# VH-VL binders against Protein-tyrosine-phosphatase MKP1 (MKP1): the designs that were tried, part 3

Target 1, 143 residues: Protein-tyrosine-phosphatase MKP1 (MKP1), of Arabidopsis thaliana (Mouse-ear cress) (q9c5s1r149to291)
Amino acid sequence: ECSKVADHIYVGGDAVAKDKSILKNNGITHILNCVGFICPEYFKSDFCYRSLWLQDSPSEDITSILYDVFDYFEDVREQSGRIFVHCCQGVSRSTSLVIAYLMWREGQSFDDAFQYVKSARGIADPNMGFACQLLQCQKRVHA

## First folded at step 11 (VH-VL; from n1 with heavy chain G104N)

Design n2
Fold by ESMFold2, look of step 13:
Order: C-alpha cells, then sequence, then structure tokens
Structure n2 (fold): chain C 143 residues (1-143), chain A 121 residues (1-121), chain B 107 residues (1-107)
C-alpha cells in the first residue's frame, strides 16, 4: 500500500519500505524512516535515507522536529525527487508528519490536511497526542 | 559548460598506491553525486565507487572488487573528487572515468575523458 | 548483482540501415535502463535514459523501448557518425551494471 499524497510525497508502512520494486516503480528517490530504532534502512545504496526515532505515543513530541522535516521535504521537492515517508504501519507517525507539512506548505487547517491525507490513505489515524500537538500549533505551522 | 577532467593515472607496480583526481566545472558540484567507472582493455564498463553530496553526509559506496582497497572522497571547495587506490593489482588496469550521477533515474549524464591506470611488474 | 546481456556483440551495417540492439536483464529493472554510445578513444555519451527518454541533443533517429527485463535501442537510419559501440546500463540496483556492448561497424 504505497499511498501518493502529493507530487513528491508517498506514505506507507514497513511492508512497502522493504519492497524495492514498489519503491522503484513509484520513482522513490528518498526515504524518511520515522522508526529508525525498529526498521533498518533496507536499501542504503539505492535510496537516500533519513531516519527519525519516533514512538507512536501520545506523549511523543513531534513539534520540535517539524521544521527540520519541512526543510527535508522541500529539499526533495526542489531536486525533483520523490520521498517515501514511513513508520511501521503507515498510520500515525508518518501521516502526522505529512499532515503537518500540508498545514505548513498549503496553509490548510489540521482538519482539512487530515481529510486530504485520509482520502489518499484511508487508514491514516494520527494518535490523539499528535493530533492535539498539530491543533495547538496550527497557526504557527502555517506559512 | 559542464566538464569533468580526470588526472593522476600512470604506470605502477602491483601493491603500490595511486590517487586519481577529477576536477568538475559548470555545475553545482556540492549537490551532485559523483561516481567512478572503469573500463579494462577490451572489456566492458564496470562501476567502481560513488560519493554522495553533503546533504547525504558524503555517503560512499563501492564495488565488491575494490572494497577495502579504494577510497572515494571529495573536496567541495575545490570541486574535486578523489579515488585513492591502495594495494593495486594487475586486474585494476583500466581507463578510469569520473561521471556525474543523476539519482532520479540513475544515469550518468556527464563523463570525463578518463585517465589510464596500468598495474604491471 | 543484476547481469546485463547485450546482443548482438557486433553488427555490420551500411549507412541508411535500421539497426536494433537488445539488452536483457537477469531480473526486472522496471524502466531503469539507460543507453550510452562510445566511440573509439572517447568517453561514453548518454543517449537514452529511463528506457525511452531521449537525452537533449541526441538525434531523433535514436529511440529506446522496453520494460522489465527486455529492452531495445533502435537507430532508424544509420548515419556515418553512428558507427560506435553501444552499452546498456541498469539503474535499478547497486552495483550499477553495464551490458557487454554492441559494436556497430561499417559493412
Amino acid sequence: as target 1 above (143 residues)
Amino acid sequence: EVQLVESGGGLVQPGRSLRLSCTASGFTFSRAWMDWVRQAPGKGLEWVAEIRSSKDSYATYYAESVKGRFTISRDDSKSIVYLQMNSLRTEDTALYYCARLFYNEWYMDVWGKGTTVTVSS
Amino acid sequence: DIQMTQSPSSVSASVGDRVTITCRASQSVSSYLNWYQQKPGKAPKLLIYYASNLQSGVPSRFSGSGSGTDFTLTISSLQPEDFASYFCQQGYSTPLTFGGGTKVEME
């Protein structure tokens, strides 16, 4: 289940992350691994990796890393690359980062960005802590 | 004009070392991925090594035939890629090309003219 | 490692002929297949990337086709400057690997 959310952004879980043919067929050039302590960089020489170490916990703070993530997404976009953003199941951690990016890049509310991502990936379901964090910083992540 | 110029080739004895240089011009070198490819006399092309940009922490990758003996490096301030070749063998005899890799489709759109390395007793 | 097999190893042809060169991968490389031209004493020059895209400045008589394991480079009407060697290269998996080459020579 590799879900295209934007021209340069794809989202999924570990099953896609370890399937090189799916990644290559979607033109993926970069991989953001949200769960570096669980999932290895499966194809180090074939893609450009960046790893984060996020837990799927309401107490995990994602706001402190958002602008670093936004810069990375923009770097990939400016290079005409395609980034695959994943966690274990592609439900909470990876989708939360993409929702935040749409809020920042497109000026969308949390609700609008969430519905946009959910329309592309029906299982998208940020944990309540991530959702709360994005709602609290909504005006500050807008461009 | 985009250009790559290799240098540092020569005749060396087995077991010795040699350092190749590749000077780049006409493009943003610091953002480019750079590869070495070699061609033995009468043989096909063989990928040797790759070094990525600073945004990729200058990650390096090597063909199994040269791993542990060759080291690729770069100096972005001088726009130079290096290939340090240690413990040279007669099988390393080849024309060595420097190339710019376009990582979206993994092709080499710019090649140098190459520098010849001959390893013989 | 993905083995690339080119055929034929050489072809004799005349100016104006249609020349077809094939490349077969030992496993699917999707569309990550590139073609290069190399003249004696010269560096390789990119002709076709991603199976079928013509590189800027390459004459339109060159075309590429195929996907998966089987790929073809076609020169629709051979010109005097096209006598050279041609190599395919897969970009699907490292190490990047090249076909053995096809020499196109004057009959």
Scores: ipSAE 0.476, ipTM 0.837, lowest interface PAE 3.1, mean pLDDT 91
Fold by ESMFold2 at other seeds, look of step 11:
Structure n2 (fold): chain C 143 residues (1-143), chain A 121 residues (1-121), chain B 107 residues (1-107)
Amino acid sequence: as target 1 above (143 residues)
Amino acid sequence: EVQLVESGGGLVQPGRSLRLSCTASGFTFSRAWMDWVRQAPGKGLEWVAEIRSSKDSYATYYAESVKGRFTISRDDSKSIVYLQMNSLRTEDTALYYCARLFYNEWYMDVWGKGTTVTVSS
Amino acid sequence: DIQMTQSPSSVSASVGDRVTITCRASQSVSSYLNWYQQKPGKAPKLLIYYASNLQSGVPSRFSGSGSGTDFTLTISSLQPEDFASYFCQQGYSTPLTFGGGTKVEME
């Protein structure tokens, strides 16, 4: 399922990443592939791809890449594009990056951003390590 | 004023090479996707090649009819797109246009006037 | 590859006429269909993008409609400067492909 979280941000899993018609019907221009070591760029000439190599593990450090991801989301927004952010199932890795973006961009707490994303995509469930990292980022960013 | 100016066309024998240039002005060239499109005499338009921006690692894509023979490249410091055409065939005879691609809806909003390539023995 | 079929290949018309040009895709292209005008010896010029959006600076007598496989370009009242060839182009899937063109000629 392709879940719209913001005007320029859509989230999903590999099943949507493989389906050009769903991507085109949602006006997707850019694809952020969180799992470049597993999922290829399925339609490389039809979209703008960027790949990350994230494991769905509590020990995976996502904080080191957050500002690069935020800059990319902002570049897409400024050019009136739409970005599809995916991992394998669209549950932990992709949703964690979008939650972090909402915290930064909108000034939301982790809990508020998580509930917002979960209301748009009910299966959203960052792993415990990602959740802890985002809570720590909240304290650094807002205070 | 936004402009694209192609050059480097001419008459060439089959099997030879030719390099086309496209000079851009009036827009942020380094962020633009650039395409080559050709039009054979009395025929329709055929997409040939595309080179993307530095943000897309200068990815290149080619029509099957030219893959392996043509190479698209760019020099952002000079705002120039090149098309290196090797192993030319008579069916490559066409007017070659340079165009800027707008990737949100995949249309070409700026075209040059073209440069003519004639491949004949 | 998505084949684009234009009809008619030519049309004879007079100033003031309503001209309709059609474009058919071999499979759905959603709304990723663009229209260009080309005058003899000149480069193509974008008229309509994404099926129905008028490009900046293009007169409002031009309009586009359709989605999926069947698309139409309409010139509501032909002007002397509108005698030209018109091409459709799909932007749904690479390779990008063009219709064969429609030449609008003075009757």
Scores: ipSAE 0.472, ipTM 0.828, lowest interface PAE 3.1, mean pLDDT 91

## First folded at step 13 (VH-VL)

Design p1 (from n2 with heavy chain D56E)
Fold by ESMFold2 at other seeds, look of step 14:
Structure p1 (fold): chain C 143 residues (1-143), chain A 121 residues (1-121), chain B 107 residues (1-107)
Amino acid sequence: as target 1 above (143 residues)
Amino acid sequence: EVQLVESGGGLVQPGRSLRLSCTASGFTFSRAWMDWVRQAPGKGLEWVAEIRSSKESYATYYAESVKGRFTISRDDSKSIVYLQMNSLRTEDTALYYCARLFYNEWYMDVWGKGTTVTVSS
Amino acid sequence: DIQMTQSPSSVSASVGDRVTITCRASQSVSSYLNWYQQKPGKAPKLLIYYASNLQSGVPSRFSGSGSGTDFTLTISSLQPEDFASYFCQQGYSTPLTFGGGTKVEME
């Protein structure tokens, strides 16, 4: 289940992250691994990796890293690359970062960005803490 | 005009070292991924090594046949890629090309003319 | 490592002929298959990337097709400058590997 959310952004879980065929068939060039302590970099020489260390917990702070993530997504877009953003199941951590990016880049409300991501990936479901954090910082991420 | 010019080839005895250089011009070198590919006399092409840009922390990768003996490096301020070849063997005898790799589809769109390395006692 | 097998190893042809060269991968490479032309004493020149895309400046008489394991390079009407060696290269997995080449010679 490799879900295309934007021309340069794809989302999924560990099952896709360890399947080179799916990644290559979707033209993936970069991988953002949200769960670096849990999932390894399965194909180091075949992709460009960056890792984050996020827990799927309502108490995990994601707002502190958002602009670094946005800069990375923009760097990939500028290079005409395609980034695969993943966590374990592709439900909460990875989708939350993509929702935040759409809020920032597109000027969408949290609800609109969430529905957009959910239309591309039906299992998208940020945990309550992530959802609250994105709602609270909505004015900050609009650009 | 986009160009790659290799230099540093020559005749060397087995067990010795040689450093190849590749000077780039006509493109933004600092963003490019650079590879070495070799071609033994009358033989096909063999990928040797790759160095990525500063955005990838200059990550390097090697063919198994040269790992531990060859080191690829770059100097972005001078637009030069190097291949340090240590513990040379007769089977390393080849024409060595540098090439620019386009990583989206993994093809080499710019090649140099090559520099010849001959390893012989 | 993904092995690339080209056939034929050589072909004799005349100007105006249609020439077909095949390349087979030992496992699927999706569409990550590139074609190069190499003339004696010259560096390789990219012709086709990602199975079927013509590189800028390459004449339209060159075309590529295929996906997975079986790929074809076609020269629809051979010209005098097309006598050269041709080889494929997979870009699916490192190490990048090349086919053994096909020499297109004047009859």
Scores: ipSAE 0.446, ipTM 0.826, lowest interface PAE 3.2, mean pLDDT 91
Fold by ESMFold2, look of step 14:
Structure p1 (fold): chain C 143 residues (1-143), chain A 121 residues (1-121), chain B 107 residues (1-107)
Amino acid sequence: as target 1 above (143 residues)
Amino acid sequence: EVQLVESGGGLVQPGRSLRLSCTASGFTFSRAWMDWVRQAPGKGLEWVAEIRSSKESYATYYAESVKGRFTISRDDSKSIVYLQMNSLRTEDTALYYCARLFYNEWYMDVWGKGTTVTVSS
Amino acid sequence: DIQMTQSPSSVSASVGDRVTITCRASQSVSSYLNWYQQKPGKAPKLLIYYASNLQSGVPSRFSGSGSGTDFTLTISSLQPEDFASYFCQQGYSTPLTFGGGTKVEME
């Protein structure tokens, strides 16, 4: 259903994204929709939305948006909110962004952050391109 | 001390316009979501409009009864939220409150004293 | 829109009485139910948020309970300053909606 990865971060797919009761029962206040072309902002007036347009393709560039995403996660945390990060299945796009955030926040390697996210959400599986990008920019996200 | 003070109410004829102001103090206004709620004489409370912070690109939302006629806006440098009310109708007669919304549980923890709008011929 | 129905519309009570006000939502609002007090000529004041959380500065004689569609505000021992109107408000779905109010007045 909805996988809790951190106190303020939840991950899932479109099935959860369109179920207001699941979102409200988990106290979700903000939604990061990684697949804006595919999924609409289902409950625009009931949550704070931000949409991205990511393809699940090894050639999709996620590195250029990471610090904007980190700022958004931090804004939510500072206000004691809870963000639901989703793509279609909650496997690659959404989990990749959360992995990157943990690398930045916790100073973890890609492998350690990935294992942490996978322990919370067993189907987490960033595509090879996303994994390579996060490995290559590991110094950039460690600050 | 956290305060909200409304102004700009008055007596107007149907079809005319008014602009209400709500001046905020004692909290970080630029991060707050602000709502207008009205109370017709002898009636209950009716939510009217909401404006979110710059982090939400100042998104605005309206009750169906006022959509297209009312516009909520804000000036973060002055800590003021506005309600521009156009094409006023007799049923818009009410005491108008501004309130700060806490969006985690969707409650209004700070209310102003209200400003009265009377629409009559 | 989620309709909120309060009962009773008014209640006559004496100081020291236990007063119970109910609020029913037309569909589940989970625990997103807030209670306000409004004295004549004054703005509403938040009492209870998220069904049962007491707002800072509100006396402990006030309590809230319920979830889903049925909610209760209780004043365990009515005091002279508690004669007022009370409103529930759901925060589950926009537009935010309020109950019609319950006036608590002196017997």
Scores: ipSAE 0.448, ipTM 0.818, lowest interface PAE 3.3, mean pLDDT 91

Design p3 (from n2 with heavy chain A32S S53N)
Fold by ESMFold2, look of step 14:
Structure p3 (fold): chain C 143 residues (1-143), chain A 121 residues (1-121), chain B 107 residues (1-107)
Amino acid sequence: as target 1 above (143 residues)
Amino acid sequence: EVQLVESGGGLVQPGRSLRLSCTASGFTFSRSWMDWVRQAPGKGLEWVAEIRNSKDSYATYYAESVKGRFTISRDDSKSIVYLQMNSLRTEDTALYYCARLFYNEWYMDVWGKGTTVTVSS
Amino acid sequence: DIQMTQSPSSVSASVGDRVTITCRASQSVSSYLNWYQQKPGKAPKLLIYYASNLQSGVPSRFSGSGSGTDFTLTISSLQPEDFASYFCQQGYSTPLTFGGGTKVEME
């Protein structure tokens, strides 16, 4: 359930977020908690946490936070760390942020980045609002 | 020349306060996590406290034995980490080291020489 | 908290001997186990990190092995400068904890 998407990026749900053994065995150093209103920072002193307050709703705006998220992912990569990105089930919110990052970092289209993430984590399924937002911002992310 | 130098130790009565300093040089202090570790005379090592860098909001963590009494802080412009020790007890008597923590594998690769704190009547 | 138990507490050895020190954790620490050397009156010095990685500048006669709960530090051929105390430390869970130490002394 802890899916490796990139050298420094892992994705999963709350079940993995609550399991220190799985996190440590995967070498996780940082945690991005997309659902701070639901899931606490389970192991504050053992990892570096950043929390977001995203709902899995087509009306939730994720574009305004994307560059903050990219900066965080890059900080982790520069430190040779590994970040675990999660929401409740690791399906929509967390995968949407990782898709956006791959679009920005690798210059991939939304469709290519989505298929890449889905090949690593088969249940990846951004809600339609997130998908539309990422497609609409594709030019900004690539620039 | 990577170096950590502790200071501020001394003899103090129980219930009193003392502030330790650790001056860093030869590395990028502002990006490092810093820990305090103590060693009572003739005994082993005990982790005391940790302060993280600005990217992690300078988060602080403490051993249960010192929580609520000790405060770790840092000044990145001066490359100094501090340990404010309040309500000192005889059990706090030890040689106090500051150390640089590498958080990927949680080891301390740079240690200072230590500063001695003696708590007695 | 994870308790770290070292054995033996001390060992008498001669130059050239192979010395083995063990460290047992009260629960699995994966490979998050580090080894330090401490000479009398000096600060600890990192030898081995993440169970088996040799720190830069440490002689190749030092090696570490193990995972989970049982770990070993080996000095393949003891040198005069190796008479010291050795400590293990787990990095798996906060609070970080150290073993009680093993004193390697001449006899």
Scores: ipSAE 0.516, ipTM 0.842, lowest interface PAE 2.7, mean pLDDT 91
Fold by ESMFold2 at other seeds, look of step 13:
Structure p3 (fold): chain C 143 residues (1-143), chain A 121 residues (1-121), chain B 107 residues (1-107)
Amino acid sequence: as target 1 above (143 residues)
Amino acid sequence: EVQLVESGGGLVQPGRSLRLSCTASGFTFSRSWMDWVRQAPGKGLEWVAEIRNSKDSYATYYAESVKGRFTISRDDSKSIVYLQMNSLRTEDTALYYCARLFYNEWYMDVWGKGTTVTVSS
Amino acid sequence: DIQMTQSPSSVSASVGDRVTITCRASQSVSSYLNWYQQKPGKAPKLLIYYASNLQSGVPSRFSGSGSGTDFTLTISSLQPEDFASYFCQQGYSTPLTFGGGTKVEME
């Protein structure tokens, strides 16, 4: 359930976020908690946490935070760290942020980045609003 | 060369305060996590405190034995880590080391030579 | 807190001897176990990190093994400069904790 998507990026749900041994065995150093109001920072002193407060709703705007998230992913990569990105089930919110990052970092289309993430984590399924927002980002970034 | 140099130790009576300094050179100090570790005479090593970098909001963590009495801080412009030690006890008598923590595997790859703190009547 | 128990507390040995030092954690620390050498009057020096990785500049006669709760440091052929104290340290959970040390002495 802890899915490796890139050398420094892992994705999962709350079940993995609660399990220090899984996190440590995967070499996790940083945790991006997409659901900070719902899930606490379970192991504050053992990892570096950052929390977001995203709803899994088509009306939730993720575009406004993407560059802050990209900067954080790059900071972790530059420090040779490994970041675990999670929401409740690791299906929509966390995977959407990782798809966006691959589009930005690797120059991939939404479809290619989504398939890449889905091959690593088969349950990846951004909600329709997130998918629409990422398609709009694709036009702006790659147009 | 990569180097850590501690200073500020001395002889002090119980209940008083000291401030230790650790000056870093030869590496990107502002991106490093920094720890204090102490060693009582003839004893083993005890982790004391840690301060993280600006990317982790300079988060600080303390051993239970010093929590509420000691404060770790840093000045990235001067490449210095501080340990403010208040309400000192005889049990705080030790050689205090400053160390750079490598957080991927949680080891200390660079140590200073230490500064001695003696708390005695 | 994770307690680290080292044994033996001291070893009397001669140059050329094989020396084995053990470290046991009170709960699993995965492979987050590091070894340090400390000579009298000097700061600790990192020897082994993440159970078995040899730090750069450390002689290959030093090796580490183990995972979970049980770890060993081995000096394959003791040299005069190896008479020192050795400490293990877990990096799995804060607070970081050290073993009580093993002093390797000349017999």
Scores: ipSAE 0.488, ipTM 0.834, lowest interface PAE 3.0, mean pLDDT 91

## First folded at step 14 (VH-VL)

Design q1 (from p1 with heavy chain A32S S53N)
Fold by ESMFold2, look of step 14:
Structure q1 (fold): chain C 143 residues (1-143), chain A 121 residues (1-121), chain B 107 residues (1-107)
Amino acid sequence: as target 1 above (143 residues)
Amino acid sequence: EVQLVESGGGLVQPGRSLRLSCTASGFTFSRSWMDWVRQAPGKGLEWVAEIRNSKESYATYYAESVKGRFTISRDDSKSIVYLQMNSLRTEDTALYYCARLFYNEWYMDVWGKGTTVTVSS
Amino acid sequence: DIQMTQSPSSVSASVGDRVTITCRASQSVSSYLNWYQQKPGKAPKLLIYYASNLQSGVPSRFSGSGSGTDFTLTISSLQPEDFASYFCQQGYSTPLTFGGGTKVEME
């Protein structure tokens, strides 16, 4: 299912990523594909795509790419676009990036941002490594 | 004043080439997506080609009727979009418009006055 | 490709009349439907985008409605400058496609 988390941010899994009608009905303009090796860019000419190559593993370092992701989310917001952020199931990778963005943009703690995302998408469940990384750097993200 | 001005149209024989230019002014050209749309005499509008901005790596897309024969390109330093038209056919005869595409809702909010291409022997 | 069908192909009307033009898509285009006005010898001018949003500078007598496959452009009280051709265009899927047009002419 396609979950609206913020005015310009939607989250989901591959099932939504490959359904043009759901994407268009939600006014999606941009797609951030967190799993570029696994999922293709299904509708290249109909959206703006950016792909990342993240594994759902506690050892995967997401903190090194966060500000590049924030810049992309801000670019979409400045253009009045709507971005769909996805991984395979829309549970860990995509939700972790959105949680981090809310921490940065809204000044929320990890716990508050996570509960906010979870209220919009009940299956949100960052893996322990991602959760730990965001907890450890939340002061840095808030700056 | 937001403007698009096309040029380079003319009379050419089938099989020949022609390059159209569209000069933009009054807006941030480098952030815009640009499209070509044509209108045959007494007919409706047909989308031809699109070129995206640098953030989209200048990706290009074409209508099937022109794919492989036409090439869209742009020069952001001069605020110009081009349409290189090779292997022209009589059915390519039309008034060619340059348009700015707003990709959130996929509409063309700025159009030029067009340049006429006539392909006949 | 998504085919756009407009009706009627022409309308004879008088100043002050309400004019309604319809556009039907061969498959759902959600709300990605735009309307343009074109006067003879002129480029198209955007009137309505995303089915119902009025473009800046367009008079409020123009309105659009619909979603999915069926869309309507309405001119509530026709003015002399409104005699023109009107085109719909879907923005749901590339290639972008246009309707065949509706000519609104003086009775």
Scores: ipSAE 0.572, ipTM 0.856, lowest interface PAE 2.3, mean pLDDT 92
Fold by ESMFold2 at other seeds, look of step 15:
Structure q1 (fold): chain C 143 residues (1-143), chain A 121 residues (1-121), chain B 107 residues (1-107)
Amino acid sequence: as target 1 above (143 residues)
Amino acid sequence: EVQLVESGGGLVQPGRSLRLSCTASGFTFSRSWMDWVRQAPGKGLEWVAEIRNSKESYATYYAESVKGRFTISRDDSKSIVYLQMNSLRTEDTALYYCARLFYNEWYMDVWGKGTTVTVSS
Amino acid sequence: DIQMTQSPSSVSASVGDRVTITCRASQSVSSYLNWYQQKPGKAPKLLIYYASNLQSGVPSRFSGSGSGTDFTLTISSLQPEDFASYFCQQGYSTPLTFGGGTKVEME
């Protein structure tokens, strides 16, 4: 399922990432692939791709890349684009990055941003390490 | 105000090379995606090549009919896009336009007047 | 590649006539369908983007409709400056492809 979380942000898994019709019907212009060593850039000439190589592991450090991700989301928003953020299942890695962005962009607490994302995508479930990192990062990700 | 001007066309024998230039003015060239589209005499339009901006690492894409023979490039400091055309064939004979692509809906909102390439012996 | 078929290839019409041009895609292109006008010796000019959106500065007598595979460009009341060729173009998938064109000419 391709879940709309914000005007410019959509979230899903590999099943959506490899379905051009779903991506185009949702007006997707950019794709953030959180699992570059697992999923290829399926339609490189038809979208703008950025790949990350994240494990779904509590020991994976996502805080070091957050501001690069935020810059990318803002570039897409400023050009009136729509970004599809995905991992394998669209549960932990992709949703964690979107939660972090909402905390930074909207000034939301982790709990509020998580509930917002979960209301749009019910299977959203950051792993414990990602959740802990984002809770500790509230001071650093708030504008 | 927004303008694209192509140059570098001419008459050339098959197997030879030409380099087309397109000079842009009146808009932020460095943030734009740029395409080449050609139109053979009395025929329709054919997309040829595209070069993206620096945020996309200047990625390039080509129509299958020209892949391996044509190279698109750009110089943001001069606001110029180029099309290097090698191993030219008679079927490459056309009026070549450069155009600015708007990637959200994949349309070309600004076109140059074109430069003519004729490939014949 | 997505083939774009335009019909008719030519239309003879008079000033004031309603003119309809059709474009059919070989597979669904959603709403990624754009229309261009081209006068002899001139570059193409964008008229309609994303099936139905009128480009800035284009007269409201031009309109576009359709989705999926079947699209139309309509000129509600033909004016002397509208005698030209018209091309559709899909933006759904690379390579971008154009219809063969429709020449609208004075009868």
Scores: ipSAE 0.577, ipTM 0.861, lowest interface PAE 2.4, mean pLDDT 92

